# VH-VL binders against b4u8r9: the designs that were tried, part 5

Target 1, 211 residues: b4u8r9
Amino acid sequence: MKLMICTSNKKKFEEISSILESLKKDENLDLEFVKPPKEIEVEEYANTFLSNAYLKAKAYYNAFGIPALADDSGLVVEAFSDNLERPGVYSARFYKDSFGSHVLKEEDFKLSKDELNNLKVLRLLEKEENRKAKFVSVVAIVLSNNYGIFGEGELKGHIAKEPFGNFGFGYDPIFIPEGYNTTLANIENKDKISHRRQALEAVFFMLKKML
Short names: E, the ipSAE of ESMFold2; O, the ipSAE of OpenDDE; V2, 0.75 times the mean of E and O plus 0.25 times the DockQ between their complexes.

## First folded at step 5 (VH-VL)

Design y10 (framework fv_burosumab)
Fold by ESMFold2-Fast, scan of step 5:
Structure y10 (fold): chain C 211 residues (1-211), chain A 123 residues (1-123), chain B 106 residues (1-106)
Amino acid sequence: as target 1 above (211 residues)
Amino acid sequence: QVQLVQSGAEVKKPGASVKVSCKASGYTFTSYYMHWVRQAPGQGLEWMGIINPKGGWTSNAQKFQGRVTMTRDTSTSTVYMELSSLRSEDTAVYYCARGSSYYGSGTYHFDYWGQGTMVTVSS
Amino acid sequence: AIQLTQSPSSLSASVGDRVTITCRASQGISSALVWYQQKPGKAPKLLIYDASSLESGVPSRFSGSGSGTDFTLTISSLQPEDFATYYCQQFKSYPTFGPGTKVDIK
């Protein structure tokens, strides 16, 4: 069986592929991980990680007829969250989200998207005592028109006072996992403890039982 | 004008410790990471570790873990690197080097370097 | 740890020559590569960052290219002041340096 890994983010594709290949090692499963024949644009209009992951996987399955895996993930900062988790499903574009827009200045927009996202979180928490946060990953696999599976992973921690390290991507430079004294961007093999690995392990376990 | 000025040459016996200083000027000290890199005579460059002068956070190369301690003094804009349990193989020029940006990949682009401090370990 | 190798280990060239130095990583590092110039008795000087971005104040005869595992530093027209050892450095994980390429001007 071919399974498409459906992400336009090269770093995310590399991370997901690496984790899945490591889980497959020595299992002798008829399972091959491939890139989609063509990237397609999918509207992620839902307010939950699961719904967005499902929409993306379903769109790719409908376009190519090949089982499709998609991930939706982000940072949730407790101090920013009420009925809506924030940055939440808007994690990749938090810098342009209306929530907290007042803390960014015109001069800041020379920074990369990830740097802007990190800066915005740090400034919003400057006078906040509650720095609790978590990473969430939800992976959805659409196997057919009538069948799919999903897995979820979570990594609890808090937001650092300043960024540190340069490994990984996204909010890694400002996120300190529970039980650690440094940020994810300063942990070389973060995959061992990551939210994404947890989600992928869950769906891989289900796939293994079906194959 | 950015300058990193290091302390003078040191001669130490095996088993001793050495503490090298690096005084920064010409920029906001707490807005850039500082690194330590060494070079044995006639050899290449070897990264030792990084310190964030703002928070004092450090991360060291595994090879030096337990032997290297990096600290800073924000009142004097100075970073220190202390290496303990010295061996003859530690004979090298030790450099401090600034990361070019606080955010992103620039953390590890060493845009300004100190002049180097020669540490000789001999019995 | 990510290991870097450089080739050639040394070369001799004449003023005006095009010089090419390569750096190979033991695993993929995307564009997380920096090039430095070190003259005898001096600290290294940053030349190229993010594989291909020229550092401010560095002459335009220097250029970098590559991604993944294979990277190149090019000096389009070698000058007398370019006598030096050139090092690549990765920052995909904890920084490591290549062994250096010594450029001797004939």
Scores: ipSAE 0.006, ipTM 0.511, lowest interface PAE 11.4, mean pLDDT 87

Design y12 (framework fv_burosumab)
Fold by ESMFold2-Fast, scan of step 5:
Structure y12 (fold): chain C 211 residues (1-211), chain A 123 residues (1-123), chain B 106 residues (1-106)
Amino acid sequence: as target 1 above (211 residues)
Amino acid sequence: QVQLVQSGAEVKKPGASVKVSCKASGYTFTSYYMHWVRQAPGQGLEWMGIINPSGGYTSNAQKFQGRVTMTRDTSTSTVYMELSSLRSEDTAVYYCARGSSYYGSGTWHFDYWGQGTMVTVSS
Amino acid sequence: AIQLTQSPSSLSASVGDRVTITCRASQGISSALVWYQQKPGKAPKLLIYDASSLESGVPSRFSGSGSGTDFTLTISSLQPEDFATYYCQQFKKYPTFGPGTKVDIK
């Protein structure tokens, strides 16, 4: 079976592929991970990680007729969250989100998107004592018009006072996992403790039983 | 369509507190943050602070940092500004003003303003 | 805090005149400059943002220019309804306003 990994983010594609190949090792399964024939634009208008992951996977399945895997993931900071988790589904574009926009100034927009997102989180937490946060990943696989599976993972931790490290992407430079004293961007073997790995393990376990 | 309607004029004694309201309509209240700006009679404009109605987070000008409290009520689309320990020099028209958008420069320039609330502090 | 100064403090001009108002910042603010018009007894009205972008609905006789520390607001042909005080505002740091320029129509 071919399974498309549907992400335009090169670093995310590499992380997902690495984890899936690791899980497949020694399982002797007829399963091949491929890139979609073309990238397509998908409207991610839903308020949950699961719904957004499903919308993306379903769009690719409808376009190409090949089983499709998509991920929606983000950071949830307890101090920013009430009825809605934040940054949550807006994690990739938190710098644009109206929540907390008052902490960013015009001069900051010379920074990359990831740097702006990290800066916004740090400034919002500047005088906050509660720094608890978690990464969440939800993976959806659409296998047919009426059949799909999903998995979820989380990694609990807290937000550092300043960015540190050069490995990884997104919020990795400011996230300290529970049990560690450094950021994800300073941990070379983060795949072993990743929220994304947990979600991928869950869907792989289900997929393995169907093959 | 967009309207910001403020509460009526107030006369207060020195040492009192005043709470001014600003009711928004005609747009999604939580998608734009609100600023407070004051103007003493015959003087220029002075920025007091900003509130994001979505999360309730605020930042204030250093001059006001122990005396001003900004809050909001999302169920009524209303922002409040409370100024305590009033002095004669706090006599001013107080305006709420909307940031023009949620990002970049739109955060910090003001496309819609309330009509203003005159606060007079006198003995 | 960034200080803004405006020049002149006041002026009188005739209908049809070209009016230029200057705003100077105490430090570089790139293009982070906004212009407002305030008529007596009214709230300010946004005219120009990002130093030179005309707000929707504002007459084309209004224009802004400048970058860094020196900025100008120009009214190409003054009309009776342009009697007002004009304020510049920076947003490179937390907002501060200039002291205003009062335009009296002769």
Scores: ipSAE 0.000, ipTM 0.439, lowest interface PAE 16.4, mean pLDDT 86

Design y13 (framework fv_burosumab)
Fold by ESMFold2-Fast, scan of step 5:
Structure y13 (fold): chain C 211 residues (1-211), chain A 123 residues (1-123), chain B 106 residues (1-106)
Amino acid sequence: as target 1 above (211 residues)
Amino acid sequence: QVQLVQSGAEVKKPGASVKVSCKASGYTFTSYYMHWVRQAPGQGLEWMGIINPSGGYTSNAQKFQGRVTMTRDTSTSTVYMELSSLRSEDTAVYYCARGRSYWGSGTYHFDYWGQGTMVTVSS
Amino acid sequence: AIQLTQSPSSLSASVGDRVTITCRASQGISSALVWYQQKPGKAPKLLIYDASSLESGVPSRFSGSGSGTDFTLTISSLQPEDFATYYCQQFNRWPTFGPGTKVDIK
């Protein structure tokens, strides 16, 4: 069967594909990972990672008739969180989220969105003692009109004082995983320990029972 | 033409709650942050909090922590500010105010304001 | 929170006068300052943003200057409609307002 990996983010596509191919390597499964025929615009308006992942996967399944995998993932910083996890579902666009927007100046917007997101987190935590944080990934697969599966993963850690490292993307340069003394962007083969790998493993083990 | 229209004046007893509405028109409601600012009689302006009408996410000033709740209804382009456990010190005109843009410095340039809602707390 | 002070608290002036109002921040706020005009019984009106940028539709007699901790609002030739209270507001952190400067007719 073909399974579409539904992300417009090239680095995210590469990470997801690498993890899935790794999980598939020693299995004799009729499973092929493909890009969607074209990108479609999906409005992720839900308040939970699962609902956003499902909405995206469902939209692609409806458009192309091929089983679709989507993820929604983000950073959760304990000091920013109350009844809502933050940056949470707004992780990719935290730089324009109302929470903590006072720490970004207009001149900062010359930076990339990932750099703005990292800068905002660091400035908000500048005088904060509680730096606990976690990455969360939720992966949804829509397999048919009435059936889907999902998996969740979590990587606990804390936010570094300064960005460090060249590997990865997003918040990787400022996130130090529990048990490590360096940022995720400085850990080679981070996919072995990532929140995304945990979520993908969960759905993969469910999926292979169907094949 | 941008317009923010607020609900009418309220008189409340200490310990009650009040919910003020602000109906937006003339622009894309979910493309701009909305703020709440109050002004006690004869006093200056005090910022209470901000809401993102798109996601419904909010942040409020520490002084109001646990007492203020901001919500929105995208179907009616309306934001709400509910203040509970009212005290006489909460007697004020409450304004909604739009941030000029979704990001950057414009988020905190309050370019359009509602007409204000007088909330009187008396025993 | 960042505290703002304004001076003077009030002033009396005549039509045609040059009026200067000062806003001082308790810590550096770069150019993250906005000025508003408020007339009795009305909501505030945006005049100046980013310390020195004139809002569209605001008369050119209004100007702002300053950076860091010291900011000034100037009205070059006071008109009858300018009698109001003027507030500064910072957005370098969560917004806080100055206590206001009331401009009264002499």
Scores: ipSAE 0.000, ipTM 0.427, lowest interface PAE 18.6, mean pLDDT 85

Design y14 (framework fv_burosumab)
Fold by ESMFold2-Fast, scan of step 5:
Structure y14 (fold): chain C 211 residues (1-211), chain A 122 residues (1-122), chain B 106 residues (1-106)
Amino acid sequence: as target 1 above (211 residues)
Amino acid sequence: QVQLVQSGAEVKKPGASVKVSCKASGYTFTSYYMHWVRQAPGQGLEWMGIINPSGGYTSNAQKFQGRVTMTRDTSTSTVYMELSSLRSEDTAVYYCARGLYYGSGTYHFDYWGQGTMVTVSS
Amino acid sequence: AIQLTQSPSSLSASVGDRVTITCRASQGISSALVWYQQKPGKAPKLLIYDASSLESGVPSRFSGSGSGTDFTLTISSLQPEDFATYYCQQFKSYPTFGPGTKVDIK
């Protein structure tokens, strides 16, 4: 069976593929990981990670007729959260989210989108004592029109007072995992402890039972 | 195993600049903040500022604004502190100190350099 | 800036004595307080962090307590090697140090 890994983010594709290949090693499974024939535009308008992951996987399955894996992931900061987890599903575009928009200045917008997201989180927490946060990943696989599976992972920690580290992407430079004294961007092999690995392990276990 | 080794003593005239180095070994240089703290003869400890060796970001105590510059070189695991427009009141031992960072913004200095004596006189 | 004061500024004690040093913050800092020992001509050495956590390798006769604005460092049975100046430091904001307490052994 062919399984499409449906992400346009090159670093995310590499991470997901690497984890899945490592999980498949020494397993006698009829399973091949492939890229989609072409990228398609998918609107992620849902309020949960699961719904967004499902919508993306379903869109690719409908377009190509091949089982599709997609993920949605983000940062949740306890101090920003109420009835909704924030940045949450808006993690990739937090810099333009209305929540906390007052902390960014016009001159800041020369920075990259990831740098703006990190800066916004840091400024919103500048005088806040509660810095608890977690990464969440949800992976969905659509196997047919009427069947899919999903897995979830999380990594608890807190937000650093300033960014550092060169590995990874997104909020990695400001996130310190529980039990560590440095940021994810400063941990070379974060795959062993990542929220994404947990979600992929859960999904792979289910998939293995079906093959 | 963890060591911070600073450059040697300096004697400077008023108005000059001094650049003190601190070479780190025995740990991942970019995983810890580096602070600079000074101590005038017979006086207490005074925090000067902090540098993030990974990104090079700095934050300096207000008293030293305009006069202190902190930099780092990741290829040599070395942090530098340059203080300009020296006055006799800047005579002190200057220390680099490694800072741990985890939740709540905890900064405590688990390892210190041996100190660099900077004397400002005629 | 958060100001720290220490009491007493100096003291003299005999070997075997129980020594208590206090540190007071100008505003609440929760448990964000650290204690250092500095011997003449040497760099400071970390003793206690987070108000009460003993650093690895530091003798058990040293202990810390307190929260909010009032903190205490205790040496349960003073030894000759404890001759030193002791500094408190806060980390609720960017670091500031107390003025130090000099411990002289009689």
Scores: ipSAE 0.000, ipTM 0.429, lowest interface PAE 17.3, mean pLDDT 84

Design y15 (framework fv_burosumab)
Fold by ESMFold2-Fast, scan of step 5:
Structure y15 (fold): chain C 211 residues (1-211), chain A 121 residues (1-121), chain B 106 residues (1-106)
Amino acid sequence: as target 1 above (211 residues)
Amino acid sequence: QVQLVQSGAEVKKPGASVKVSCKASGYTFTSYYMHWVRQAPGQGLEWMGIINPSGGYTSNAQKFQGRVTMTRDTSTSTVYMELSSLRSEDTAVYYCARGYYGRGTYHFDYWGQGTMVTVSS
Amino acid sequence: AIQLTQSPSSLSASVGDRVTITCRASQGISSALVWYQQKPGKAPKLLIYDASSLESGVPSRFSGSGSGTDFTLTISSLQPEDFATYYCQQFKSYPTFGPGTKVDIK
């Protein structure tokens, strides 16, 4: 079976493909991972990771008729969360989210989007004792009009007081995972401990039973 | 008890390479970064680079790029620093130091005893 | 790279004196500054981390202060075992050290 990996983010595509090829190794499965024939625009307006992942996978399945895998992931900081997880589904664009907008100044916008996101999280936590946070990944696979599966993974940890490290992207420079004493950006093989690997393992186990 | 034990003193000629070892004990080797720092006689401390013992990935100070190679052996909980194309200015005591990230900062909480490397004709 | 400077480069003091050493960063480093003590022939020893936090086992006569670009290490009443070289180090980026301050007996 062909399974489309539906992400426009090159680093995410590389991570997901690497994990899936690793899981497939020596399993002797009829399963091929492919890129979509073309990228399509998908409205990600849902309030949960699962709903956003499903919307992306379903859109690609409807467009191409090939089983489709999509993910949605982000950072959840306990001190920012109430009835909504934050940054949550707004992780990639937290710098322009209305929550906590008062901590960013006009001069800060010379920074990259990731740097702005990190800066906003750090400033919001500057006088906060509770620095608990987690990465969340949800993977959805749409196999047909009537059948899909999903997997979820979490990586618990806390937010550092200053960014550190050069490996990875996004919030990696400020996130310290449980059991570690440094940030994800300072750990080269984060896919072994990542939330994304957990979600992919869960969904792969279900696929394996069907093949 | 955490201990970092380094290999013994070395004397090398200009153009040679030297490989210094640092054996860790008393903690989970792959959970902490290891740094290399050197100090020329009568001079200050100079950071050389960092290694992730879990994956073996490294990042080196720009001054040493192309000349320094850091590796590790997880079976013996040992990190290595190899410096090539040695010059007289490389005469120094070389330290390994464990990186600790805590309380919102990063610092070297344990240091090896140092390895004297002398580069002379 | 973030550069650190220390002043003075050396000082002479007597037992019981108050000693002050400063460290300045070329750019803002928040509180990401650490102080080490080094005695001749020995590896450096951690004294203070996060600009002002005293490492366990270090005598209370040692204290650190400062934030941003200007930092200070103070020894309130110098003891014979405190004659050493003191180094500041930043961790805002890849580590860099100050040039050191040598505290000699007067």
Scores: ipSAE 0.000, ipTM 0.438, lowest interface PAE 15.8, mean pLDDT 85

Design y16 (framework fv_burosumab; at its last look DockQ between E and O 0.03; V2 from the best seeds 0.00; counts 0 for: pae O 12.3 > 2, placed apart)
Fold by ESMFold2-Fast, scan of step 5:
Structure y16 (fold): chain C 211 residues (1-211), chain A 123 residues (1-123), chain B 106 residues (1-106)
Amino acid sequence: as target 1 above (211 residues)
Amino acid sequence: QVQLVQSGAEVKKPGASVKVSCKASGYTFTSYYMHWVRQAPGQGLEWMGIINPKGGYTSNAQKFQGRVTMTRDTSTSTVYMELSSLRSEDTAVYYCARDLSYWGSSTYYFDYWGQGTMVTVSS
Amino acid sequence: AIQLTQSPSSLSASVGDRVTITCRASQGISSALVWYQQKPGKAPKLLIYDASSLESGVPSRFSGSGSGTDFTLTISSLQPEDFATYYCQQFKSYPTFGPGTKVDIK
């Protein structure tokens, strides 16, 4: 069976593929992870990680007729959250989200999107005592028109006072996992403790029973 | 003029701990990461770990996990490396080395090195 | 961990000779490779970064090349002060070093 890994984010694709190949190693399963034949535009209008992951996986399944895996993931900072978890589903584009927009200046936009996202989080937390945060990942697999599975994972921690480390991507440079004294971007073996690994392990376990 | 000046040679017994210092001058101490690298007599270089002097965040090589502690004092621009439960195979010259990695950088390499501190572990 | 190997482990050459040292990585590291020179009793000195960029103040007779898994350090015309051990280091992940190549001038 072929399973498409449906993400346009190159680093995310590499992380998901690495984890899945690791889980498959020595299992002798008829399971092959592939890129979609073509990237398609998917409208992710949902307010939850699960709904966004499902919409993406379903769109790819409908386009190509091949089982499709998609995820939606993000950072949730307790101090920014009320009725909505923030950055939440807006994690990848937090730098242009209206929440907290006053902390970014025109000159900051010379930075990359990830750097802007991290800078915004750090500035919003500059005077906050509560730095609790978590990464959340939800993975959806659409296997057929009538059948799908999903899994979720969570990594609790807090936001550092400044970025540190050069591994990983996204908010990794400012996130310190529970039990550590360094950021996720400075942990080379982060996939063993990641929210994404937890979600992928859950769906892989279910998928393995079907093969 | 960037300078990294390390503490003097140490002789220790097996099971003891050693704490090596590295005093930085000539640049903004908190703007650059600092690494520790060791070299056993007649052998090559071995990376031990990294510290961010601004936040005090550290990461250590797996081989030294639980035995190495890196700290810093921003008031004296000094980093420290403490290695516990010393064994004879820990006999080496220990170097501090400055890293030019900063936000957006993908590098961990060393432009300035301390002079080295010889730590001898023998019974 | 990314492992680095160097060849040769040692060599002897005359002043004026062209010397090449190779470094091979156990996996692809793009151009994330650095070369250091270490003289007896001294700390290492940075020579080349990003596989081919010459550090300021380093003589132009030193050059680096390569990408992926295979890298070379070249000294175009060996001088007496070049007696040293040369190390490669990768920074694609946490730093690891090659075992070193000792250059004896003879």
Scores: ipSAE 0.006, ipTM 0.581, lowest interface PAE 9.0, mean pLDDT 87
Fold by OpenDDE, look of step 8:
Structure y16 (fold): chain C 211 residues (1-211), chain A 123 residues (1-123), chain B 106 residues (1-106)
Amino acid sequence: as target 1 above (211 residues)
Amino acid sequence: QVQLVQSGAEVKKPGASVKVSCKASGYTFTSYYMHWVRQAPGQGLEWMGIINPKGGYTSNAQKFQGRVTMTRDTSTSTVYMELSSLRSEDTAVYYCARDLSYWGSSTYYFDYWGQGTMVTVSS
Amino acid sequence: AIQLTQSPSSLSASVGDRVTITCRASQGISSALVWYQQKPGKAPKLLIYDASSLESGVPSRFSGSGSGTDFTLTISSLQPEDFATYYCQQFKSYPTFGPGTKVDIK
């Protein structure tokens, strides 16, 4: 069976692919991981990681008729809200939201999107005592028109005072996993503890039952 | 039921400051963001800023940068908005509005509003 | 900032009429749009959220549709109490409002 890995994020694709290949090998499953024939625009307007993951997977399935896997993940910072957790589903473009007196722009700071996101989080937490945070990942696989499976993963930790490390991507430079004294961006082989691996393992477990 | 009760009308001179209060009741005060929105006479609605449930962080529209300060007092369930260096164009009705809290989302729309506070800036 | 426009700026209609108000965003906002009703001297009231979801307590004659950049608020049968100004608002980014549409009852 072919399974499309549906993400436009290169780093995420590499991570997902690596994990899936490892899982496939361990379980000796007859799966072929493929890229979608082309990238399609999917509007992520849902309020939850699960819904967004499903929307993406479903869109690609509808477009190409091949089972589709999609991931939606983000950083949840406890200090931001008890009920409205941010950056949340908007983690990738958090810097564009109106948190602060101005919107950070890449051209203004000569920083990458990830750096801008990290900077914004740090700025917002400057006056916060509570620096607890967690990564959340939901993986959705759409197998047919009326059937999908999901997996979820979570990695607890806290936000560092400053960025550190050059590995990984996203908020990795400012996130310190529980049980560690350094950021994800400074941890080699972070896939072993990542929220994304947890989600992939969970959904993969379900997938195995079907194959 | 949810209620947002704002302070009374204010008349100020240019250059002065005004502080509007918004007392919340009927819900868990520390669970919701609060926004400030103003409306000049006969004009549309303009978003001013947001304050988080704990009051530890705020964000305001760039237009009001350096002039607006939002605070909240958990003990009294009251949110405050102070606008300094007042100008005639700041004449408006100022509203506090509760943000809908939703897990994992960044929703910036308002389910409950205060009754509004008229602020008049005139020489 | 995401700009919203509304059409028309004002309209007059009779009781029982079907009223349609449009809202257009300067860029795609998916379904991150809400509609408010504001009566004179009152705060805005939430009518529709997520472009098409009816807020609790709002009459069923109100409906919302659209996605991306073009949105519509419809009052299937205008009632006397529907005299008001209606605003669209996006929440894809920090809040911005449309300029409003004033609905007068003939």
Scores: ipSAE 0.000, ipTM 0.533, lowest interface PAE 12.3, mean pLDDT 87
Fold by ESMFold2, look of step 8:
Structure y16 (fold): chain C 211 residues (1-211), chain A 123 residues (1-123), chain B 106 residues (1-106)
Amino acid sequence: as target 1 above (211 residues)
Amino acid sequence: QVQLVQSGAEVKKPGASVKVSCKASGYTFTSYYMHWVRQAPGQGLEWMGIINPKGGYTSNAQKFQGRVTMTRDTSTSTVYMELSSLRSEDTAVYYCARDLSYWGSSTYYFDYWGQGTMVTVSS
Amino acid sequence: AIQLTQSPSSLSASVGDRVTITCRASQGISSALVWYQQKPGKAPKLLIYDASSLESGVPSRFSGSGSGTDFTLTISSLQPEDFATYYCQQFKSYPTFGPGTKVDIK
């Protein structure tokens, strides 16, 4: 069976594929991970990671008739999350989200997008006692018109008082995983505790039972 | 103007602990990261760990996990490194080193070093 | 962890000589390499960062080059104050240092 890894980001494709190949190692499975024939535009309009992952996977399945895997992931900060998880599905573009936009100043925008996102989170939490947060990943696989599976992964922790470390990406410099005294950006080989790996393990376990 | 001044030489017996201090001056102490690096006699350099003086967050090299503790005192601009359960192989000069960083990111290379503290472990 | 090797382990040279020291990484580190100079009884001194960028106050006779796994430090005309041990260090991940190259008087 061919399974499309539906991401436009080449590095994310490599990461997801590498994890899945690692899980498949020493398994005698007829399973091949492939790129989609071409990228398609998918509007991710839902408010949950699962719904956005499903919408993407379904769109690729409908376009190409091949089982499709997609993901959606982000940071969830408890103090921001009243009716809706925040930054949540907007994690990559939090710096321009209307929620809390007042804490960023015009002079800040010389920083990179990741730095802006991190700065915004830190300033919003400056006077907050509750710094609890988690990384969330949801992976959805559409196997046929009316059948799919999904897996979730979470990495719980809290937001640091300041950025620390250079390893990793995104919010890693401000996220301290539960059980650690340092940020994720300062933990080499974080893949072993990764929320994305957890989600992929869950779907792989289910997929293996079907093959 | 940047200076890192370390505590004096120590002679210890196996099984004891040592605590080395590093007092910073000439810059804003909490705006830069501090590392500890050691050098056994006639040997190369070995990284031990990093501390962020503002929040006190640390990360230690795996080799020293469970034996090294780094702390700081922001009121005196001083970082401390404590190494426990000393062995003869821990005989070395211990350096504090400042991280050359920008915009809160650690670069993991060191523009200023303390003068070094010789720790000798012998029976 | 990322291992660094240096060549040669030691060398003898005269004032005015051109000296080249090589550092090799066990895996690609792009340009995340630093060079230090250390004299006996002294702390290391930063010479070069990002493989080729000269630290402030370092004489222009020092230069660095390389990318990926192979890097060089060059002293174009050796001076009396340049007799020291030179270390490379990577910062692609947690710091590791090369074993050093001792530059002695011939």
Scores: ipSAE 0.005, ipTM 0.528, lowest interface PAE 11.9, mean pLDDT 86
ESMFold2 (binder alone), look of step 8: mean pLDDT 92; pTM 0.931

